VHH binders against o75319. Designs and how they scored, part 15

Target 1, 181 residues: o75319
Amino acid sequence: GNHIPERWKDYLPVGQRMPGTRFIAFKVPLQKSFEKKLAPEECFSPLDLFNKIREQNEELGLIIDLTYTQRYYKPEDLPETVPYLKIFTVGHQVPDDETIFKFKHAVNGFLKENKDNDKLIGVHCTHGLNRTGYLICRYLIDVEGVRPDDAIELFNRCRGHCLERQNYIEDLQNGPIRKNW
Below, E stands for the ipSAE of ESMFold2; O stands for the ipSAE of OpenDDE; V2 stands for 0.75 times the mean of E and O plus 0.25 times the DockQ between their complexes.

## First folded at step 7 (VHH; framework vhh_4orz_3)

Design p3 (at its last look DockQ between E and O 0.88; V2 from the best seeds 0.00; counts 0 for: pae E 3.6 > 2)
Fold by ESMFold2, look of step 7:
Structure p3 (fold): chain B 181 residues (1-181), chain A 118 residues (1-118)
Amino acid sequence: as target 1 above (181 residues)
Amino acid sequence: EVQLVESGGGLVQAGGSLRLFCAASGFTFSSYDMAWLRQAPGKRREWVALIYSGGDTDYADSVKDRFTISRDNAKNTVSLQMNSLKPEDTAIYFCAREYWDSDYGDYWGQGTQVTVSS
C-alpha cells in the first residue's frame, strides 16, 4: 500500500547539515505512486531529496534507511552513484545494541572511505526524527564524545524539529555510554 | 475507527501448537503492514512476526521456523500459527498495524494471553 504515513506531512522534508559532522537527516521520500494522495506542495520524492541537497550545496555519499517497510521507495529510485544501506530499526523502543552497532559500523566505514571529500551521510526513518535523531546522537555521544544535551540540541536545531519520544531522550541523557561497541 | 481484536490464546503444553487470530476493521486493511508482538511480565515488548502489505514476511530469530504469520485480505484478518511452543513463548500477544515502522500511531489490540506449561 501507498497510504501516507501518519503525521508525515507535518515535518520538513530535509534538515540542514549538522555542523562539525557528516550527517543530514530527512523524512522518508515517497515514490511517485504516493503522489495521487498528496497536494503538489506536499510531494517529497527521491528526486526532490537530491534537488534539495544540491540547493544546500551539499552532496550525499550514503543513505541509511532505518525503516522496517519496503513500501516507500525502492533503492533503484536513487541515483546509482549513492550507496544505500537499510538497517531495520524498530520504532517506539530504544534501538537494541545490535541495531546501534550496525549504525556505528556503517558510519565509521563511510567516514574512513570518504575522508578525502565532504560528502554527507543522509539518515532517515519514516519521519526523520525520533529513530534518526536517536542513532545520530548515540553515535555522536559514544564515538565522538559529544555531551548528550549538546548532541540533542544540535540535532533538533539542524533537523528543524525536536526529538519527541521521551524514552529515547532519557536513554541519551541518562543511559549507559556504549563507547566500545 | 481502527479496531484490532485478538483471539485464540490459551493454555497449552510445551511442544504443542496454538493459532492466534486478529480481526481488523476501520481501515483499508490490504494497504497496511501488520505485525504480532508479545510481552511477558517484566520484559520489554518484542516483535514476533511481520507481514507486509504485499505478503512478504519477517520473523524474530527466537520464533523462526516455529511460527508462521499470514493474512487474509478478503476477511481482514491476520493469523499467527505457533508450533513447537516453549515456556519462553508465554506472553500476552498483540496484533498491530504498522507499529514497528512508525514513531507515531499506536494501533494494537487488547491482546490475548498465551501460557505454555512444561
Scores: ipSAE 0.259, ipTM 0.582, lowest interface PAE 3.6, mean pLDDT 89
Fold by OpenDDE, look of step 7:
Structure p3 (fold): chain B 181 residues (1-181), chain A 118 residues (1-118)
Amino acid sequence: as target 1 above (181 residues)
Amino acid sequence: EVQLVESGGGLVQAGGSLRLFCAASGFTFSSYDMAWLRQAPGKRREWVALIYSGGDTDYADSVKDRFTISRDNAKNTVSLQMNSLKPEDTAIYFCAREYWDSDYGDYWGQGTQVTVSS
């Protein structure tokens, strides 16, 4: 199963750090087995991810993987020094309260343990856009008290692509606040 | 054209068993992860079982140890053996191709109705 995800090539591999936050979003890196189906310039491996992060003078402190498959890369492909967390997140649907809570808990835990550094929380789904954007924005809205439109705008600007799914946007703008604990 | 056709649904009493089938065509079946989903009236569609292209399986907690997903790559079929059925299992069941991991495209069939009576 090494087929390239639909429209994966259309998205920037790595966004920018979201100012005022520790978040950075990126599309899913693909392990070496996918390279045979990609042009060299299209390749984006776990190694490439870290190289691109370094090019931004940043450092990853945590990777949250929201994909619902295990076929893209293995945790073993990542440096041992960077924790990896899998939160299986179904596409198309607004994440349920459990998923949201898991994400918030992971982020809060990281921030608690990383007060003495400026390492980033890398978040990705398949395209690093809709699921990723929703959960990041949900956190900013619910935990940090950011206005929904401000959160969305910030994410879109930094990711270099805009949230596309209307159900996610509507939930962020008009949906209820989710419990943080 | 991608096609997924579910079958095997029906009415069964609580504690009973059903086996669902999905016939797939229009794509390289063996290369894709396959799943069963279900949607009950008034509820959101939920993931039930997943079988990876490599053969590994995962299950929702609600069906673990009761349901078994399997695939036959030679026949391009996915099956769901459902044992110890409960009224809460009543739903339309869908066969799906990697829809849950994409922001685009919904690949599932028409579904098959499963009704479990108390």
Scores: ipSAE 0.212, ipTM 0.633, lowest interface PAE 1.5, mean pLDDT 92
ESMFold2 (binder alone), look of step 7: mean pLDDT 83; pTM 0.842

Design p4 (at its last look DockQ between E and O 0.28; V2 from the best seeds 0.00; counts 0 for: pae E 6.6 > 2)
Fold by OpenDDE, look of step 7:
Structure p4 (fold): chain B 181 residues (1-181), chain A 118 residues (1-118)
Amino acid sequence: as target 1 above (181 residues)
Amino acid sequence: EVQLVESGGGLVQAGGSLRLFCAASGFTFSDYDMAWLRQAPGKRREWVALITSGGSTYYADSVKDRFTISRDNAKNTVSLQMNSLKPEDTAIYFCAREYWDSDWGDYWGQGTQVTVSS
């Protein structure tokens, strides 16, 4: 159905670009059918996403959707010029190695193809926080060699919300490095 | 208040069967995906089966073709038929609301213990 995700309203729609990276995190935009259940100021559509990104003088070059449903919006709701990648990622659980690999591969592919620009990789799950934050941090830690606490702090600061799930945080801080290729 | 109450667990021999039940209340049941999770001692909680509000079913590879998830919207219940049980299936089983697509929606019951002896 078109019920609003739990606590979706509690999170900022769009974070800030993570300095030194091409990442920006945001909560899931909701298609028009959800608007009837939202106050006007609560609405956050795919169109609103792009408007907010432009307001930051940024441009999206890729959207990675980590939600495990397709009910929120359609890829057709996005500009054709922005690639859309779906990586079905289960909530509550630390992503498995396959999911992590898919994410890293997508990011590396984008960076390889976009060396001549400064377009951003937009990543979102439902709230754009836990799954999103974990995978971004996992990439920074495993691929870029960033200290776990630094990665987490950077993500939290830029997203405007802190990672909430202890299992994600614990895995980032103390878990093994995952295979990159 | 959202409530999920699991039942039907117990001790069973390997190769046996159990049927778990979950009674849901406090929300419009038919609008939500429902799932069964399990947690074995010393292991992380893992997804077992999912049934969408539309009736589509999905299973973890470890239980595929052995377990069947179903729902009765009229009774606000979700069931898990477990056949060909293995010792590896021993765990506390939880009924959960919208497990797949949630970062923060931690709605599950107290769980029901399933023990499979060899």
Scores: ipSAE 0.171, ipTM 0.601, lowest interface PAE 1.8, mean pLDDT 92
Fold by ESMFold2, look of step 7:
Structure p4 (fold): chain B 181 residues (1-181), chain A 118 residues (1-118)
Amino acid sequence: as target 1 above (181 residues)
Amino acid sequence: EVQLVESGGGLVQAGGSLRLFCAASGFTFSDYDMAWLRQAPGKRREWVALITSGGSTYYADSVKDRFTISRDNAKNTVSLQMNSLKPEDTAIYFCAREYWDSDWGDYWGQGTQVTVSS
């Protein structure tokens, strides 16, 4: 059930907008039923997410949920005006090409539909770090031609935590460019 | 102690069927989403199917319409019915529960081998 994901409390809830991109990363928001196990300052609900984005003078236009489970919150907890997309992404291993393609397709679709506004794509996994950082960096490298080390540095700085999984870092730095189409 | 034990793997001919089972213990099974993953030799582990605590199901595109995930909360089991099997389905199949630091974590079983011959 309602157990808090391990180490979830150790991560900043929401990062900052990554300059020059439409991305913002955050850890998974937890629905109200989890709050019994949290101190008030530890709470991070779907409502808290939107409040924190508003505090940054930003607006979400899409949430991409990379978690493998449906238990943390329901899409119905989000404003109807914010599209929600689930891309099941297995942790601990580098995402496969099909997952990477789905992510790129979703981002490209958003950018086309939102070319005349400045809304952000919010991306999260459980902790908003490893899977989230990998896919955002993969997009920046493959689609926008950003150098791997520059993409990683940008993500780490804006998330407020460094990517932790060495196999993700190695694949970003030394792995092949993946197809964008 | 959380335990997940997969069974039901084996050798089958292409086009055949197989049913996998996962026995869960050490936690309140009905509160958790459950998944099947697989890993072929030399490949990355990939997601196959998910069933939520509420009974909603989701499938990887490669297995949609051929595989069916189900759960029995009274027996604390998750099942994967695999029909129209292809050689590409050959893999070790793992049952998994909600995951640390990633959804996958260390809450998975030892796996059960499925081999599909041409």
Scores: ipSAE 0.026, ipTM 0.383, lowest interface PAE 6.6, mean pLDDT 87
ESMFold2 (binder alone), look of step 7: mean pLDDT 82; pTM 0.832

Design p5 (at its last look DockQ between E and O 0.44; V2 from the best seeds 0.00; counts 0 for: pae O 6.6 > 2)
Fold by OpenDDE, look of step 7:
Structure p5 (fold): chain B 181 residues (1-181), chain A 118 residues (1-118)
Amino acid sequence: as target 1 above (181 residues)
Amino acid sequence: EVQLVESGGGLVQAGGSLRLFCAASGFTFSSYWMAWLRQAPGKRREWVAMIDSGGDTDYADSVKDRFTISRDNAKNTVSLQMNSLKPEDTAIYFCAREYWDSDLGDYWGQGTQVTVSS
């Protein structure tokens, strides 16, 4: 379908690069078929994503899509030079260990293969906030040894919106460390 | 209070059909995306089908062309017609509000058991 996800318009399209990391978060870009439901200034397509990234003088090296559906855009809508990875991640509940592991594995693999550049890992769910923020923070905490509150603050500041789900926040702050790749 | 109540599950032979129903209350039904989820033994919960506020639908590849999701906003109900059922479709099926494709959705029912025998 072509209906806009609820509250999608309320979130900034693209955040800022998280200092000290290769992460950037954004909301899901919508393919052209959605544009008829949007004002011109509300449109955010795969093309718009790349334009906004360029405006920040950055370059995407990987896109991790955490949404469950495939109706928003197609991998074919992305440049061939940018790998696309789908990690189906259910909303509102804390991702399971398998999902966390998949995310960490993807990130570590990217970093290993991209040591010679400064390309970014773009991560998005529907709104690019809760699922996205949790997995990024989980990585920073578990793999990089960042303090939970520091990770959350950093993500919130860079995304321009704060994590909303208390279960995510609680798990990040007080939950167990997950197995690393 | 948000409530979702599933019904229509049961035992069916492979190749058979079932129709699941969900009755919703406690919220403005027509304003929300609805979904069917399922969870098989030892597997994670997965989305099966969704229908947005306007009636547009999406399906998991595993059920596409076999399952049909529909909604009646006047009755606050969402349905799942399941045809050509397979043993691998055996699971508890849940009705959910903005569950799988939203950061903000957080409601589902108790579920209804669907068992497909070979």
Scores: ipSAE 0.016, ipTM 0.373, lowest interface PAE 6.6, mean pLDDT 90
Fold by ESMFold2, look of step 7:
Structure p5 (fold): chain B 181 residues (1-181), chain A 118 residues (1-118)
Amino acid sequence: as target 1 above (181 residues)
Amino acid sequence: EVQLVESGGGLVQAGGSLRLFCAASGFTFSSYWMAWLRQAPGKRREWVAMIDSGGDTDYADSVKDRFTISRDNAKNTVSLQMNSLKPEDTAIYFCAREYWDSDLGDYWGQGTQVTVSS
């Protein structure tokens, strides 16, 4: 069974590049087999992802997949030239310190290796909103020194949907200082 | 309150079979997708199988064609038939209720141990 994730259809497929950063957020793309259960206008495949990024005059240089499953698409569905990183991230709980560290490490490594281009880091969870927004904002706050409310506003505006989980929002605003490495 | 209680785990030799059960209560069971997850010692919890409210199923590649998930909406139970078991299937198995914005679901039980010996 190729089940469409609950409420997945309600979210914009891809956000906009977050100005001043290398991030773009999107919901999980669904491999072709899911299209049997989707109207044509609802489809959002790995190919559709790359087409939508190109329509924005952008290029992906890394995809960070935060989902805790492999059922939505396989890395082989992506162009071999785009690095892919899976960081298994449990939903509904503030990500643990190991997960946050892995995310920071991956972003810092990408920025080092891609300092001579303008390629983007694509980040997604299932809906591209709560886990994705949390980790992007956590990076901006801890590594870039962005104020929590500014990071959240930037993410919400560029994703096109607001972070919904209050425990994530509260942790970003008032949570403990975290190590960057 | 949501409760999920797993049972049916045990010790089995490689190549053998085992059937796991999950008793669910505290919610409208027939309206939810259900899943089995597993966690081997020292490893991350991983998704194994799911069944939606209409009875359609999906499986992790590592268990496809060996495991079968099913549900009984009259009894509020989910089961996992595990055939051709391998030592790498050794893990604590958890029943989970899937829910939007989560791959693992928000609710899972205490788990049931499956040990596959050579």
Scores: ipSAE 0.122, ipTM 0.467, lowest interface PAE 4.7, mean pLDDT 88
ESMFold2 (binder alone), look of step 7: mean pLDDT 82; pTM 0.834

Design p6 (at its last look DockQ between E and O 0.06; V2 from the best seeds 0.00; counts 0 for: pae E 5.1 > 2, placed apart)
Fold by ESMFold2, look of step 7:
Parts: structure tokens; sequence; C-alpha cells
Structure p6 (fold): chain B 181 residues (1-181), chain A 118 residues (1-118)
């Protein structure tokens, strides 16, 4: 399994903390076996993820992995002190209510357990953009009451790339508020 | 309309071989990565083999060296040669078109059943 995900090289590895939130988004880190087809400057391993977070003077307290596969890295490649949660999320379609609920539940649980620190929730899918951006924005809209366009703008700016899938953008802007948290 | 039609499944004894075929239509086949997925009873679909638009291949560890994916861009087909089959290979096998932001593809067919008896 050393196939680099399509277009993965084109995205910044890690975004910036989204101000006023506990979120930071990134693309999927790739275990060492993938590095054969990468230039040194293109590599982004689980270790590289944590180094880049520390360079921003931040600390991860939870990683939420939205990919629908386990081939990119193993949870054992992460520091044992950082909780890891897999939420299998099918790409290309707006996540269903069950997936949205699981995400909201995980975020709310983290915030309660971490109210006395400033650790971040790291969220990724394959590219750290469409599924990741949708679920973060859905949380901000439904739970925090953020206006859809403000949530999208904040995510895009802090990720360093704009949400690309129109069905996600349309659902965030014009779709129903979900009360499933 | 994107269509993927799988065929070639069946019942085979452990140690045997099968070759699966996938006929693709409704899109520019040569521009897409193609994959075979499988789903065992009560399990989520999982990735088995991938062949990119340039012909490079990749395999799940559990099937590496036993399965071979290939494509024919002139005929819009993808094939999966499955050798040394094991009972744990029993599943419905799906041909999938891979879109760049999906882990399991964005379109797949109805699937073809492969049953490996012990």
Amino acid sequence: as target 1 above (181 residues)
Amino acid sequence: EVQLVESGGGLVQAGGSLRLFCAASGFTFSSYNMAWLRQAPGKRREWVALIDSGGSTDYADSVKDRFTISRDNAKNTVSLQMNSLKPEDTAIYFCARYYWDSDLGDYWGQGTQVTVSS
C-alpha cells in the first residue's frame, strides 16, 4: 500500500488554529512506507504532524480521523498520550446524521474534559479539506450558532485552502440546522 | 451516466483462482484511478487493489502477491486476477471509480459474489 492519495501533495500539511475555537485541520499524515515516492520536502508523517503543531505553540488533545480506510497510518504511530477517534466518513456526499452526531458528541465530550487547558482537536480526512471542513463548520453552525458564511470563511482562511465540493457548501449555506447533538 | 458492471464471480475451492472483470462506461475511463473493493457479510467495504490512470498498482497487504489488478483503456475494462484463494477472501467484490477526495471511490457497481470454500 504506498500509493500517494491523488492531489495530496497539493495541500498544505497543517492549517492554523481556528481563532475562538479548539479546532485545527490537517491532511492525512502518511506512514514511512509512503515516502519512497515523495521528495523530502513533500513528506508529512505522524511525527511531522506533531512537530508542526509544536512549532505553532499548540498541543493536540484529540485526533479525529474521518478517513474511510486504515492504510495511511496506524493509531500506534501516534503518541499514546493523544486520544484517537476514527469516524468512518464516506467522501463525496454530505455526511449523514449519524456521522454528524458522532462528531458533535466527540467534540462536546472533549470540551468538557479539557475545559481547564487549551489543547486542540485535530481533525483530518484525506486532504483535510472537504469532509473535515464540512463537519467542523456543521458543528460551529449547529452548536455554536455561527453564521454559515462566517464558519466557511474562518475554516478556509485557517486551513489555507477553500472548501471545494459544492454539495457540502450548499448544505452548509442553505441546508437545515441539525439538532442532533 | 456512470456505469460499472462486474462479472466473473462464483464458487471456488480454497487454493483456486478466479478472474473478475469490470466494464466501465459513461465517463473518460483513462483519466480515472480504478479500484476493486470487497465487502464480507456484516463488514464495511474495504479496499483490495488500485490501478491509477498511469498504470501503477497497489494492493492491500492481505492480497499482495496473490491478486493482480490490470486495466485496458482501449476497452474500458478493469480486471482482478485472484490466485491462491482463501476462505477469508469470501465477499462481494465491487469495481470502483476513484475520485481524488474519496477513500473508497465515488461510484461502484452492484458487485459480484466470490465464495471460497474450505
Scores: ipSAE 0.112, ipTM 0.533, lowest interface PAE 5.1, mean pLDDT 89
Fold by OpenDDE, look of step 7:
Structure p6 (fold): chain B 181 residues (1-181), chain A 118 residues (1-118)
Amino acid sequence: as target 1 above (181 residues)
Amino acid sequence: EVQLVESGGGLVQAGGSLRLFCAASGFTFSSYNMAWLRQAPGKRREWVALIDSGGSTDYADSVKDRFTISRDNAKNTVSLQMNSLKPEDTAIYFCARYYWDSDLGDYWGQGTQVTVSS
């Protein structure tokens, strides 16, 4: 059905670009059918996403959707100029190596193809926090060599909310590096 | 039909221990993350502990090192060992199945009352 995700209203719709990166995190935008259950100021549609990004004087070059459902919005709701990538990512558990690899591969591919611009990689799960934060941090740690605590702090600060899941945090801090190929 | 049945709650003095049990049926238990939630009077339901399908565990800060979640896939059960209980742990405790994209689970049982006296 079209029920609002639990606690969805509690999170800022869009974070800030992570300095030194091309990442921006946001909560899942909801298609029009959800609006009847929301106050006007609570609404956050795909259109609203792009408006908010524009307000930050940024441009999305890729959207990575980590949600494990397709009920929130349709890729057709996005501009044709912005590619959409779905990576089904299970919540509440550390993503497996395949998921991590898919994410890394997508990011690296984007960076390779977009060297001539400064478009952002938009990443979201339901709340744009835990799964999103983990995979972004995992990339920064494994690929960019960022210290885990620095990656986590950077993400938290830019998203406006802190990673909540201890298993994610512990894996980022103490878990093994995942292969990049 | 998905069913979750909690048991093991009761009255205990501060510093005491309880073990909660949850019997699950109606779905492929081993494929799902399971969790314990709790709701105190006048408070929102909160996440307490989670064990994923692979056996990894996570805990709310308020219960870390005191509570232990475990599962038995052969018996389709999930348990919560609660040690060093505090009055603030008083709540109805719910066993919950976590949908892959859900924050607080998509199914839970009737709950079991845990009361910790001072």
Scores: ipSAE 0.024, ipTM 0.414, lowest interface PAE 4.7, mean pLDDT 91
ESMFold2 (binder alone), look of step 7: mean pLDDT 82; pTM 0.836

## First folded at step 8 (VHH; framework vhh_4orz_3)

Design r1 (at its last look DockQ between E and O 0.91; V2 from the best seeds 0.00; counts 0 for: pae E 3.4 > 2)
Fold by OpenDDE, look of step 8:
Structure r1 (fold): chain B 181 residues (1-181), chain A 118 residues (1-118)
Amino acid sequence: as target 1 above (181 residues)
Amino acid sequence: EVQLVESGGGLVQAGGSLRLFCAASGFTFSDYDMAWLRQAPGKRREWVALIYSGGDTDYADSVKDRFTISRDNAKNTVSLQMNSLKPEDTAIYFCAREYWDSDFGDYWGQGTQVTVSS
């Protein structure tokens, strides 16, 4: 169905690039079939995503979709020049090691292939907040050696919304480092 | 008000079968993905099976080929056929709406107890 996700309207469509990283987080763009259930100013399509990114003088080089559904938009709705990666990520729960590894591997692969540019890794779940924030922060903590509180603060500030799930926050702050290979 | 009411749980011997049912109300059932979750004692709640609004299904590796999720949109019901049950399947089973793809929504019923004896 094309019902609007709960609280989707409450979140900024696109965050800011996270300084010192190639990450930008956003909420899930919705394909055209959702527009009939939205006010014009609430609409956020794949096209709108790219327009908003351009307005920030940035360019997406990869989109990582963490949603656990396929109903929001199709990869075909994206420019062919931007690779799309789906990592089915269950909500509410702290991502398992496999999911974390898949994310890290994708990010590292992108960085290796894109050393000669400054294109961004766009990451989203449904709201572009909890799952998105966790995995980005997990990467920064485990791979880049960033302090957990610093990573969380950076993400929150750039996303314009704070991580809300305590299990994610606690795992980031006090949980074990996950393997990177 | 969103309502989900599970039924069909019980005690069964290993290798046996059960069929769980969930009756949904308070929302346009056919528009929503549905799932079965379970929570064993001392363990976190985990998703077991998903059925999307379009009819596609997905299963946790632990239950794949043993469990089958189905839905009847005309009756607003979702079912879970559980075959070849194992003691490890012992848990409270919950019917859920969009649990796996939401940051906020916690829509599930009271659950139904499934106990598999060895």
Scores: ipSAE 0.284, ipTM 0.675, lowest interface PAE 1.3, mean pLDDT 93
Fold by ESMFold2, look of step 8:
Structure r1 (fold): chain B 181 residues (1-181), chain A 118 residues (1-118)
Amino acid sequence: as target 1 above (181 residues)
Amino acid sequence: EVQLVESGGGLVQAGGSLRLFCAASGFTFSDYDMAWLRQAPGKRREWVALIYSGGDTDYADSVKDRFTISRDNAKNTVSLQMNSLKPEDTAIYFCAREYWDSDFGDYWGQGTQVTVSS
């Protein structure tokens, strides 16, 4: 099915680059088959994603897709020059240590391979908020040593929407520092 | 109104089998991925089995080869066949629509209790 995810229309498609990082967050782009259910101003396709990134004078070097479904778009809808990585991430609950490890590994690998450019890591879940914000903040806290409140504030401001799920916020603020396994 | 109603829970001896059912209404069932989740007291809700709208399935490692999820789009039902049950499978089992991919709008039923005696 081509049903539009609940509340998807309510969120800005693409955030702003997070200063001092290589991250940009966005909601899931929807392939053309979804457009029959959308007004023109509501459309946000894979092509629209890249056009909006270009309008910000930025370039994507990796897309990390955190959705736990394959129905939204296909990797072949993306330019073949941009690597795509799917990390199936269950919603509603704080991601487990395996998922956090996969995310950290992907980010660290990207930074090593892209040390001589300024390309961005694009991260999305369905809405580009809770799972996306959690994993970006978890990386900044655990790997870069950023204070939890500073990481959350930076994400919220640059995404243009605040993290909403209290269990994620509590884990970031008061939960344990995660180690790889 | 979206409704998901679980049934088929009960008490079963270790090594036994049980089949759970989920009746869905209020939406175009065949368009949606469906799942079974479970929650034991004092534990987080954990994902058990997923069935995509196209029929493909996936399972948590702890239940792989023992549990089978299936769907019947004509009857708007999802089933979970649970074999070789263990005491650690004791939990409330929930049927969910796209729960694993949603940050908002929780679509799960009230759950059905499964108790596996040693």
Scores: ipSAE 0.263, ipTM 0.575, lowest interface PAE 3.4, mean pLDDT 89
ESMFold2 (binder alone), look of step 8: mean pLDDT 83; pTM 0.839

